# VHH binders against p49116: the designs that were tried, part 314

Target 1, 238 residues: p49116
Amino acid sequence: EGPLLSDTHVTFKLTMPSPMPEYLNVHYICESASRLLFLSMHWARSIPAFQALGQDCNTSLVRACWNELFTLGLAQCAQVMSLSTILAAIVNHLQNSIQEDKLSGDRIKQVMEHIWKLQEFCNSMAKLDIDGYEYAYLKAIVLFSPDHPGLTSTSQIEKFQEKAQMELQDYVQKTYSEDTYRLARILVRLPALRLMSSNITEELFFTGLIGNVSIDSIIPYILKMETAEYNGQITGAS
Short names: E, the ipSAE of ESMFold2; O, the ipSAE of OpenDDE; V2, 0.75 times the mean of E and O plus 0.25 times the DockQ between their complexes.

## First folded at step 19 (VHH)

Design D16 (framework vhh_brivekimig_d4; at its last fold request DockQ between E and O 0.93; V2 from the best seeds 0.87)
Fold by ESMFold2, look of step 19:
Structure D16 (fold): chain B 238 residues (1-238), chain A 121 residues (1-121)
Amino acid sequence: as target 1 above (238 residues)
Amino acid sequence: EVQLVESGGGVVQPGGSLRLSCAASGFTFKRYDMSWVRQAPGKGPEWVSSITGSGDVTLYADSVKGRFTISRDNSKNTLYLQMNSLRPEDTALYYCVKGGYYPWRKTYDLSSQGTLVTVSS
């Protein structure tokens, strides 16, 4: 029984489409977000505790928490992704949708509130200077959430979540020994993730997926796809 | 040398069915995700479907979901596409390609001959 996470799970290197276009468009945003989604799910599938839960449980678990993992990934990679620029482009697209009468006033308010909450979450994480180890444990805590509806093996999932919490506590205590409140400040950020709507995230970031596939369809595929080919895709950018 | 040989295309009426096959050689077939890609006259390549190396999980373009079924037989190094309820817009040259689904993939290795599917009255 080793640790829940090892140093190999701390590496979270996002590769962006190259070159960045002069004007951001739906395709660039969707490609960028897709790279983060794939990275996040390959991260999750690499965890031995996750592998031990079995294929059906893995799929159910990721379907329940993918938006929280994705949102943590956005915060972690905000600078590499130029997230502020992407969000500005999305806001401009929303203004065009109003002019074309594609969205109701209620929907526009919901989407703008979601963008504001996302910006505030990312800003709060940046102000705390959350490091890669802390992000890895936070992602593990949200991944192994036993309280999502429809899950099986919830007792085992809860034990893995407790293990992630203990390892985060040990890490923060050793690495930030002079900051006795750091763990509490970090953990208080997690409830905001449950306020993020997966439906709005799909609308904002995943419009124009090749083949118009749904995130629900992609999840089981990413969890079972060949890793050697995926690794070649992220290494062999043309 | 990687070789992919498609077969099973033909002319069929709307609503009909065809089953495409792809014989693969020159690589360890079971270790690769596989895809079908089609190219209609005057258009660029369009991703149709992908299947994991084990065959456990499949993914479909929305335009074909519910009508097409991708499958593989790793003991025979063969990829299949069962096409039901065919429509005129399914008319294309169909290619078997090595590799899976990636939202950022814009280039496919279409060096094979493909197999022509024509759906017409």
Scores: ipSAE 0.818, ipTM 0.926, lowest interface PAE 0.8, mean pLDDT 90
Fold by OpenDDE, fold request of step 21:
Structure D16 (fold): chain B 238 residues (1-238), chain A 121 residues (1-121)
Amino acid sequence: as target 1 above (238 residues)
Amino acid sequence: EVQLVESGGGVVQPGGSLRLSCAASGFTFKRYDMSWVRQAPGKGPEWVSSITGSGDVTLYADSVKGRFTISRDNSKNTLYLQMNSLRPEDTALYYCVKGGYYPWRKTYDLSSQGTLVTVSS
């Protein structure tokens, strides 16, 4: 049995809309986020172990962890996305909503805290200077999490997670041999992902989805859509 | 050459039903996700529904969810849209589109003739 991930899974290139507008509207934010979401899910689809779990399990698994995957993607693609600018724009849009009395004080607080958590997480990852391999393994660890309620094939999922962890460990040991505590420093960042609300993330980034579709409904679609067209869409060939 | 021919449109009263069909040719139908898009007079195109190549997964705009059903018969290279509980706001020219749902899509290939659905009392 070969490794869980190959070099092909390390590549994680997000294509952003061009040009970046001076003003980031809800549509731009949603488009950027959607591209990342699709990229993340297609990344998952490309993993043989993920495919081996079956469609139902795959759907359930991604539904459980999409927010964490998405957040890791944000961290990984923060520079390309100009994440700080996006978050600032989101805050500005939120402020407009506040002025219109559309949100309760408690909700505002929750949303702002969420934004803060996202920003802090991404900053922390940047400080650690996480490389592409490490991100790939971290995403795999997050993807193959057996501790979500309602999952089937938990034993298999656990095995895949362990494999991801082992491969990460081996990679870090090999690549960063002088930093004996690097692995631990990286892994201790993962719990922060569980503190983030998927609902709030969806609200902040995906409110402008065409047709007002939910992430829950989109997930199975992305997981089963034809990939040829998707590849064309992201490269501009279609 | 990709060819899509829509049919099944007509005039119905509110609450009525229609079934649209799209005959596809010029490409391997089963290897492509398909979509329905509609365009009301004076408005831009609106995505309605998409279905995966295999037909296993469907997706709907919130505005039509629970009322419309997208399906396909790959053996006949045909896409369908069952429209129930039609409303005046569903009045539009309906297009069959090669391709699936992409939130960042800005334009649709509406080169086909489409089929007109009119919901009126």
Scores: ipSAE 0.918, ipTM 0.962, lowest interface PAE 0.5, mean pLDDT 95
ESMFold2 (binder alone), look of step 19: mean pLDDT 86; pTM 0.874
OpenDDE, look of step 19: ipSAE 0.879; ipTM 0.941
ESMFold2, look of step 20: ipSAE 0.812; ipTM 0.924
ESMFold2 (binder alone), look of step 20: mean pLDDT 87; pTM 0.877
OpenDDE, look of step 20: ipSAE 0.814; ipTM 0.907
ESMFold2, fold request of step 21: ipSAE 0.592, 0.753, 0.777; ipTM 0.850, 0.904, 0.908
ESMFold2 (binder alone), fold request of step 21: mean pLDDT 85, 85, 85; pTM 0.864, 0.861, 0.860
OpenDDE, fold request of step 21: ipSAE 0.914, 0.918; ipTM 0.960, 0.963

Design D17 (framework vhh_brivekimig_d4; at its last look DockQ between E and O 0.80; V2 from the best seeds 0.75)
Fold by OpenDDE, look of step 19:
Formats: C-alpha cells, structure tokens, sequence
Structure D17 (fold): chain B 238 residues (1-238), chain A 121 residues (1-121)
C-alpha cells in the first residue's frame, strides 16, 4: 500500500480557451468553468484509491463534493483563469438580469454573497500561498469525505481521507518546518467550502451547457469518458 | 479513414418510434465515445446524446431525455439511437459523430450523409 497521491497527482494544469474575448460572454465563462470541472474530475479518477471504491461510490462522492473540488480548482487556477475578470463579468451579467427584474431582492443578495464568498476564499488561499502539493492533498481530503449522506463504503472513504491528511501533515512538516501552524491554517479554510451553494455555483458558471444538462448528469459521464479524447479536445481547442 | 454510415431514418407519426443505426469503420470503435447530433432545416446542429466507449454511461440533451436511448455494440462497430414518443420538433437529419460530449461544443464533424427523420401528421 503506497501513498494515496503521487507526484503525478500534484500537476494540475488548466488550459484556457484561446483567444480570450474582449468581453467575457456566457459561453467563454461556461467553457472555462467546464474545462476546470473536467480537469478536477479527471484528477479524481486518476487516483487509484478513488477507482478502488467502485463506480457507484465514485459517482456519489463526486456528486457530493464537486462544488468544493471546483472551488479549490478556482483558487488554484485563479491566475491562469483571470478569475477576478470572470467574476466581474458574471456580476455584470447579473446586473442585466436585475435591471430586467428577473430576480428577487433576496435572490440577488444570495447570489452576490456567494460571489463574495468565492472571491474571499480564493483570496485567502492566495494569501496563504498554497502550493501544488497542498492543493492536491486538500482536494483529496475534500474528495474522500465520508460525511455526505447516502454514501456507501464510508469506512474505506474515511481511511483514504485520513491517509490524505497524514500525507499532507508530513509534507507540511517537511517543507514548512519553520511554520508550526501552517497545517492548521490551511485546514481551517476547508469549512468555507461547505458554505457555498452548489446550485448557485452551477447557475453562475455553467449556464448554457450544451443540451441544458445538469452537472449532476454529466458527472458520471466525465468520470467514464475516454481520456485520450479529452486531451485531444483540450489541446485542440486552446 | 474514418467512415460513419447512418441508417434507419424515415417518416413517422407523432408518438411513433424509430431506431437509428450507425456503422463505424476506420478506427478502434470501442476506444472512442460516440454521439448523435441532429440538424433541423434552417437550424444549426444540435447535440442529442453521447455514450462512452465502453457503453457504460450515457448522456442526453434535455429535449430528448426520457424519450431517446443511445446504445452501442462494440463487437459490431455500431451505434444506435432508439427514438420513442417522437415529436414534430424531432424532425431533422441525424448524424453519427465520433467523439463525446463537451459542454462548449457547438460545431461537429458532420461529414457523413446522415439519416433523415421526419415526424409529421
């Protein structure tokens, strides 16, 4: 039984659509977000422990934590994505909807708070200067969360989560030996992910999915799609 | 060379059913996700459904969800689309496409002839 993660799981390179339009439209936002989602899910399925849980459990886990994984991905890829620009564009689009009186005051507040939480989380992660290894382990901890309702094999999931936590601890102790409380500082960021609505995230980033499919519906597909084809699409579309 | 040949189209009444087939050659069929795309007269291509290489997972456009079923037989290099409860708005030329679902995909390789499905009273 080797480590939960290897160096191959540390690499997390997002390829953005090119060229970037002068004005970020819904399509660009959706494509960018979708690429990140695919990358996150492909990362998950590249973990042997994840595969060992079986298809049904895998799907259930990702369905439960995709928003958290996605958000961690946003934080990790904030620079390459120009996340601040994307979020600003989303806000602008929302303002148009507001002017058209399509949203209630309460809904507007809720959505704006969500955007704020996303930005705040990403900023907080940037301030902590989280590295690729730490992100990988944090994603693993989030992925292998046994406390979601309806999960099977919760004991095994818990074991994997513990393993991720231990490996993170070892890494931080080794790499950041001078910072005694670094582990605690990065782990206390995780609860913020649970405060974010997956529904709102889906509405903000994934409006305009081809076929009007839900994230819930595409998750099992992404997990089983051929990798070679995906790589070809990403490289060809860059 | 990749070759895709669609068949099974025809004229049906609303509420009727059709089964489309696509014979694939020129590539290792089982190693690729496959999709159905349709194009109605005067409209752009519309993604309909996709299936993974193994056939284990399927995905459908909201417009056909619950009515259409995509399947494949890798031993025969054949893709299928069972269409039930057909509606006039389903009238289109249907294409078999090599490749799977991508949320941002608006263009498809429609180099094949397609098969015409007409739903009319």
Amino acid sequence: as target 1 above (238 residues)
Amino acid sequence: EVQLVESGGGVVQPGGSLRLSCAASGFTFSRYDMSWVRQAPGKGPEWVSSITGSGDVTLYADSVQGRFTISRDNSKNTLYLQMNSLRPEDTALYYCVKGGYYPWRKTFDLSSQGTLVTVSS
Scores: ipSAE 0.879, ipTM 0.941, lowest interface PAE 0.5, mean pLDDT 94
Fold by ESMFold2, look of step 19:
Structure D17 (fold): chain B 238 residues (1-238), chain A 121 residues (1-121)
Amino acid sequence: as target 1 above (238 residues)
Amino acid sequence: EVQLVESGGGVVQPGGSLRLSCAASGFTFSRYDMSWVRQAPGKGPEWVSSITGSGDVTLYADSVQGRFTISRDNSKNTLYLQMNSLRPEDTALYYCVKGGYYPWRKTFDLSSQGTLVTVSS
């Protein structure tokens, strides 16, 4: 009945590890990516429509779409994260692995293609000058996707997705009324997210997780952890 | 003031089992995620497991997944770690820690005494 998102769901402030190391390394990249993952999951869990779906549905839904949410987060926070520098460092490391003959040529080609797709997606979003409201609605459209296999309550999820689409349309029409095709240009970016590999994302950004836990195991924990402690970590950590 | 008192450690043979307890006081136990951290001689601290404040969700380091079970009793302000199929590599001083899992958590408050677990033939 009410709006799907409120102004509290538009702010998306990523706090980077401090101090920054002299040289980028696997641990700094993993810590930075982990902060973005936690921010994205706490964003999702704060949405009343998401809360209404229940714990089992929430976990299944986020497991299905976490890579898409993460990729939108990378695009939105690319400047703050210095993402182009991170990707360049990863590419240089991969090229050293070729020189040392340590990794299959087929795997390296697959990973390099994924990096190229990620760079192109982030560049396309930057060229469109996507604002914070637009990102919030795009994330909601991705989150409430009924098309993932194994989901329950798909009719309700579909209704929430339609509401996110309607609210995005209303926002764009009011805010960018002089740009007739802006909504269409934004929406045609979304299919690329389904082609991003969660396996490769985990390899690129999450190899240094404490305890060697998997993203699939962390997701239910993040969705139920104490929010007061998390808020203290993002505001009190220095 | 926060007090965490670990107990239940001892000497066991490989393949054995042991149950650790942690009595908590000085804070509202049920409103905090809790963790177990261990430190082997000459090694740095290693995160072992975490549990949400309500107890609904648990998380384990890969090295202990399937062998260890974290639990809590919020009515008794007590955290537990059931350790099965113990290996010599599990030999360490085990600490109860206030707070949950965070990949950017670089330090742990190990000012408590801990409880020693020794796994040897």
Scores: ipSAE 0.731, ipTM 0.896, lowest interface PAE 1.2, mean pLDDT 89
ESMFold2 (binder alone), look of step 19: mean pLDDT 85; pTM 0.855
ESMFold2, look of step 20: ipSAE 0.716; ipTM 0.889
ESMFold2 (binder alone), look of step 20: mean pLDDT 84; pTM 0.851
OpenDDE, look of step 20: ipSAE 0.763; ipTM 0.887

Design D18 (framework vhh_brivekimig_d4; at its last look DockQ between E and O 0.78; V2 from the best seeds 0.79)
Fold by OpenDDE, look of step 19:
Parts: structure tokens; C-alpha cells; sequence
Structure D18 (fold): chain B 238 residues (1-238), chain A 121 residues (1-121)
């Protein structure tokens, strides 16, 4: 069997909406986030191992880990997205909601902590100077996580995760031979992803979804949508 | 040239049912996701439903979920919308649209004639 990932899976180019508005509105944030979500899902479905799991299993996997994949994508695309600006805009929108007494104190705290965790995670990844290969392997490790409830083919998923881990290890050893503990430093970032609420992420980034469709509902659609149409939509939108 | 021709609209009582059809030509139908969009009088276009090219996966707006069913017959280049439990608020001109669902899409190519659905007592 060949490698889990190829060079084609390393490429992760997010195209942002253009032009950027003077003031970031909910629509711009939602579109930007949605583009990242679609890119992440399309990345996942481009992996032969992912396809080999079958539609039901791979859908279940993505449903379980989409928030983690999305967050890794945020980190990877933070500069292109101007993530700090987006997050600041989100905070500003939240402040308006706070002033209108639409949120409880506890909820405000939860949401603000979540934003902080997102920013902190992305900053930590930037400090580590994670490259495209490392991100690809980290996403694969997150994607092929067998420890989510309700999954089928967990043995196969585990094998794929191990393969991703091994390939990452080999890459890091080869590329960063002078940094003996780089692999460990990278991997210890992954638990932070599990601490982030998918519900809050959805609320912050995807409140502007047309038709009030949930991420849970859109995932199987993204995984099966025609690629040609998607490419045309994304590349032509700039 | 892409051509989409909607049919099946009419007047129905609340709780009634209609089946819309869309005949597509001018492109390889099976390779494109398709959508239904509706526009009520005095309102902007509203996305209703989408289906993948293969027909394997469908999406619905919350407003129609559980009541409407989108389907397609690729051998006939035809898109369908089964509408059950119709409500007055479902009254609109319904358009078949080439292309799938995008969360940020609020503009649609409504160059076709559409088919009028009126739900009234």
C-alpha cells in the first residue's frame, strides 16, 4: 500500500471573498468560514483512505471531527483569512448582543473563552511554524480518530491514523532532524482541539447559513457535491 | 445554452400536495447539483432545496424540511420537488436552478420562467 497522503494533499489554498469589506459583517464571516469548511471537507474526501471507508463511515468521521479540522484550517489559513480581524469582528458583534441583554453572563463567558482558545491555538501553531506537510498529517490524524462514539470500522480508522502518525514522524525526522522534540511539540497541540465546542464554533462562524441548515446536515452534502461545480464557484468568486 | 423549464405549479388548499418538475437541457445534467429556489411576492429569492448530481444527498431549508422532497431522474434530465403539507407561506414562484447549495449564496440565476404555486383557502 502506498502512503496515506500525497503531495496533492499538502496543498491547502483558501480563496477569500473579494473585496474585503471595510467592516466585517456576518455574511463575510460566514462566507469565509464556509469556504474553509468546504475546503477542509473536500480535502478529506480527496484522500483515498477516506473514500475506502465508505459513505456512512466517512460521513460519521467528519461529523465527529469537523470542528477540529476547521480549527486546524483556521490556524493554517490564519494570515490569508486575517483571522485576528475576523475574531475581533465577532467579538464586536457579540458585544452588541451583550448590550441588548440577549446572552446570559455564563454564556458570554463561554463564548469569550472559546474565542480566546481559538486565538491561542492559532497563535501557538504559528509560533511552532507548522508547515503544509505537518498540517496535512495533523489533519489526517484528527480525521482518522477511532475514539469517537458510534463509529464503524474503527480498526481500519485506527490503521489510517497510525499511518498518518508514522508519515508525520518520518517527515519531521527528515525535515527537522536537528529538532529532536518537534514531533512531540506538534502532537501535544492536538488535545486543545478537543476542548473546543463545536456548537460554539458553529454559532460564531456559521450563523448566516442560508436556510438555517446545520453543519451536521451540510456535511454529507459537501462530501458528495460535484467537484467541478465547487471549483468553479470558489475560483470564480474572487 | 442552458435551458430549464419548470412545471407542475397550481392552486391548492392548505395541507395539499403538488409535484413540480424541471426539464433541463444544454448541459450534462447528471454532473451538476441542482436546486429549487422560490420567490414570494414582494420578497427576495429563498433557497428551498438542493440535490447532488448523483442524487445521493439532499438538503432542505428548515422551512420546508419534512414536507418537501427533492429528487432527480438523470436519465430524463428532470428535477422534481414533491411538496406535501403545503402552507400559505409556501406561495411563491418556484425556480429550478443549475447549481448546488452554498451557505452564502443569496443570489440565484432566475432566468427561467418558474412555476407558480399558490396555497390558499
Amino acid sequence: as target 1 above (238 residues)
Amino acid sequence: EVQLVESGGGVVQPGGSLRLSCAASGFTFSRYDMSWVRQAPGKGPEWVSSITGSGDVTLYADSVKGRFTISRDNSKNTLYLQMNSLRPEDTALYYCVKGGYYPWRHTFDLSSQGTLVTVSS
Scores: ipSAE 0.854, ipTM 0.927, lowest interface PAE 0.6, mean pLDDT 93
Fold by ESMFold2, look of step 19:
Structure D18 (fold): chain B 238 residues (1-238), chain A 121 residues (1-121)
Amino acid sequence: as target 1 above (238 residues)
Amino acid sequence: EVQLVESGGGVVQPGGSLRLSCAASGFTFSRYDMSWVRQAPGKGPEWVSSITGSGDVTLYADSVKGRFTISRDNSKNTLYLQMNSLRPEDTALYYCVKGGYYPWRHTFDLSSQGTLVTVSS
């Protein structure tokens, strides 16, 4: 039935808020993260295989895997986002929360460990020099994960994941023919994504969303919003 | 020419209800997500709610969730906001806005007249 992804699904261009503030704050971080979240969700909804699963399945899939897609997006866009600077600002903000006695010591330890795991993941992906095609297929493998609780159509989802895996294998073998172990090295990075906490990601990146909306409520909205208007937003022509 | 005409505002007691309407013209209404935005005296605009072009999915600011209901009738080119359990902090000029929710959008086209909601005491 043709390839799972086309070349149009490889393009993943993140536009950052302007201007960059002198001191990074909750609002700039949240806007930057929100742009990545919207980009990731619109990427997913553009895939014909994803569209074929139906609206309820689409929402359930994205609710189950949004944090993994977001984390892959962070790794892919780390330079454009100046992610290391953002993470440093988050750490400073957490230190202020300790000084103001706003968080428990155990919670702060959990959050700091999550930040270190995120940095390690992003660094490992940068060291492998993962290209845009590889990221697109890795995101598809993560999106079409059949083992999340509560999913319907898991047989079809599994078939789409297998197709993403095969297309990644074909791409890597053709493009990196002299690197026999590249596919294996790439794939062994994926389990780390399941260790990332969506609760902590929301605390780190999505505190201060306009209207204080939840990620759970935004997901079905992004999946159904008008595409033409969103495309105008990402060109900056609105 | 795009026109948005709000109506239904007024003065109500705390705990009261109002239903706002917005008559849209000059564009294909069903092809656009729509929003309500409000502006209290001396404050900047505040996003209240959005609805997808089809009307299938709605989104609400936490401050109004459970009390306000956004809806639309695409056959009448009309957007609605049902406001229940009104509070003094809901006092504002309410605007109908062409376009949906974007967390990075801090400015809105508020060229319409809006409709004033006053929740007294």
Scores: ipSAE 0.726, ipTM 0.892, lowest interface PAE 1.1, mean pLDDT 89
ESMFold2 (binder alone), look of step 19: mean pLDDT 85; pTM 0.853

Design D19 (framework vhh_brivekimig_d4; at its last look DockQ between E and O 0.83; V2 from the best seeds 0.81)
Fold by ESMFold2, look of step 19:
Structure D19 (fold): chain B 238 residues (1-238), chain A 121 residues (1-121)
Amino acid sequence: as target 1 above (238 residues)
Amino acid sequence: EVQLVESGGGVVQPGGSLRLSCAASGFTFSRFDMSWVRQAPGKGPEWVSSITGSGDVTLYADSVKGRFTISRDNSKNTLYLQMNSLRPEDTALYYCVKGGYYPWRKTFDLSSQGTLVTVSS
């Protein structure tokens, strides 16, 4: 009964902390990433199908997929965030940690592989020139994933995912009629999201959260927080 | 006009407990997330805990998790902070703040009176 997403769900405007420092630091990176996380969670909670699943299901679902939604957000907002500059700064920091013998070699390899996978994913999405409607449907497909353990209402979640897939297909067919394989090329990018480690994402982007709170703790809070103050925060000019 | 009045502070020995209250007026209390913020004499403000407007979800700074419990009674327009297993480092002026947790929020409205908690042998 009606589309899964409306046009209001394609708007995804990330506002960066101002002013941008001359040298990127952990605080700027964490504030920028936190704005993207909050934007992603508020996007998810605005979807009527998501609202219909109930509080406990919503929390379980987002806890299971937040890193995938966040990674899609990084790809979508890579230019606004200057993501390539952020990742370069992180790599330089890791090289300094090797010189000072502060991290194990195994951890450094793991983190560098994660950064490489993230760069490759973002580059592949940019080369496809993924638009805002396509990102919105990809996020919905990732959000309504029924295969996570412990979920309730998995039959309903699967139906919502199938609806997102159908609506993406219809959109791509209408908008990119001359590109027969565009849908297939888009969808084969999604498995790479499962290779992203939430623990490494927290280390890379969420060091320095006020109060040292965990992402698992913040998620249920964001999903139930009052929206009026948040909306005022994201509309701040210059 | 928005008014927040804290009470319940005092002097207590390490390991002791206190219960702070905050009477709110001048706004629709249940439609706002609320927070506790503290400030030790030589330090800047430190976020302690937040609670959603409905009271369903709470969030705590790692330094107080497991020891402090935030709650609210929307029928009485009152915010609470139950503090157990108090330590000397919890010594601070505690403020009730309108608004929730934002990782990028660096400023807090500390124009209220606050309530002083002193943990000392």
Scores: ipSAE 0.781, ipTM 0.912, lowest interface PAE 0.9, mean pLDDT 89
Fold by OpenDDE, look of step 19:
Structure D19 (fold): chain B 238 residues (1-238), chain A 121 residues (1-121)
Amino acid sequence: as target 1 above (238 residues)
Amino acid sequence: EVQLVESGGGVVQPGGSLRLSCAASGFTFSRFDMSWVRQAPGKGPEWVSSITGSGDVTLYADSVKGRFTISRDNSKNTLYLQMNSLRPEDTALYYCVKGGYYPWRKTFDLSSQGTLVTVSS
């Protein structure tokens, strides 16, 4: 009945760990990435439509699209995160692994291509000068994707996705009336997200997870964790 | 003031079982995620398990997954850890911690006394 997203869903503020080390280490990268992941998941669970799908369904959705949400988050928070520096650090770490002959040539190529895809995607989004509203709607479109295997309530998910698309269209038309093809330019970026491997993303950004817990296992926990505690840990305001 | 009191530790044979309890006071128990952390002799703290405030979702370290079960009774302000199939490497002082799981958390508030679990033949 009402809009899918409100102004509260437009706000997407990532707080980086402090202080920044002189040399970016695995822990700093992991923490930064984890904070973004948590922020993305908490953003998702703050959407009434998402909650309306039920715990099982919304967990399945996030499991299916977390990499895409995360990547959109990287693009949106690229400046705050100093993403180029983080990626450079990751590459340097990989080079060390290469020197130690821990990775096959094919694997190295795959990982490097993935990093390139991430950088390219973020650069492309920056060139488009995507604003906070557009990012919110794009994340919603990605979140409410009915085409993932094993999902329940696909009809409802599709409705939510359509609603997100319509709201984005209305926003773009209203805000960028002189740019007739802006919507199309924005939406055509979404397929790039599906080309990115969630496994590689997990390996690159989340290798320092405590207890060797997978992102798949963490997702339901993040979705149900207490908000007050999260705010204290992420924003440092506690 | 937040108070956490662990109990239930003891000496068991490999393959044995123990049930740890943590009595919590000084805060609204049900509104906070809780965790178990352990510290083996000569080693740093190791996260073991976490549970959401409502108790709906649990999370485990790979080292204990399938063997340990975290639970809570919010009506009693009590956190539990059922430990089955215990191994010598599970020997540690076990702490109840106010707060949930964070992938980057290396430090824990271990101000409580903890309860000692010893697994030996």
Scores: ipSAE 0.828, ipTM 0.916, lowest interface PAE 0.6, mean pLDDT 93
ESMFold2 (binder alone), look of step 19: mean pLDDT 84; pTM 0.847

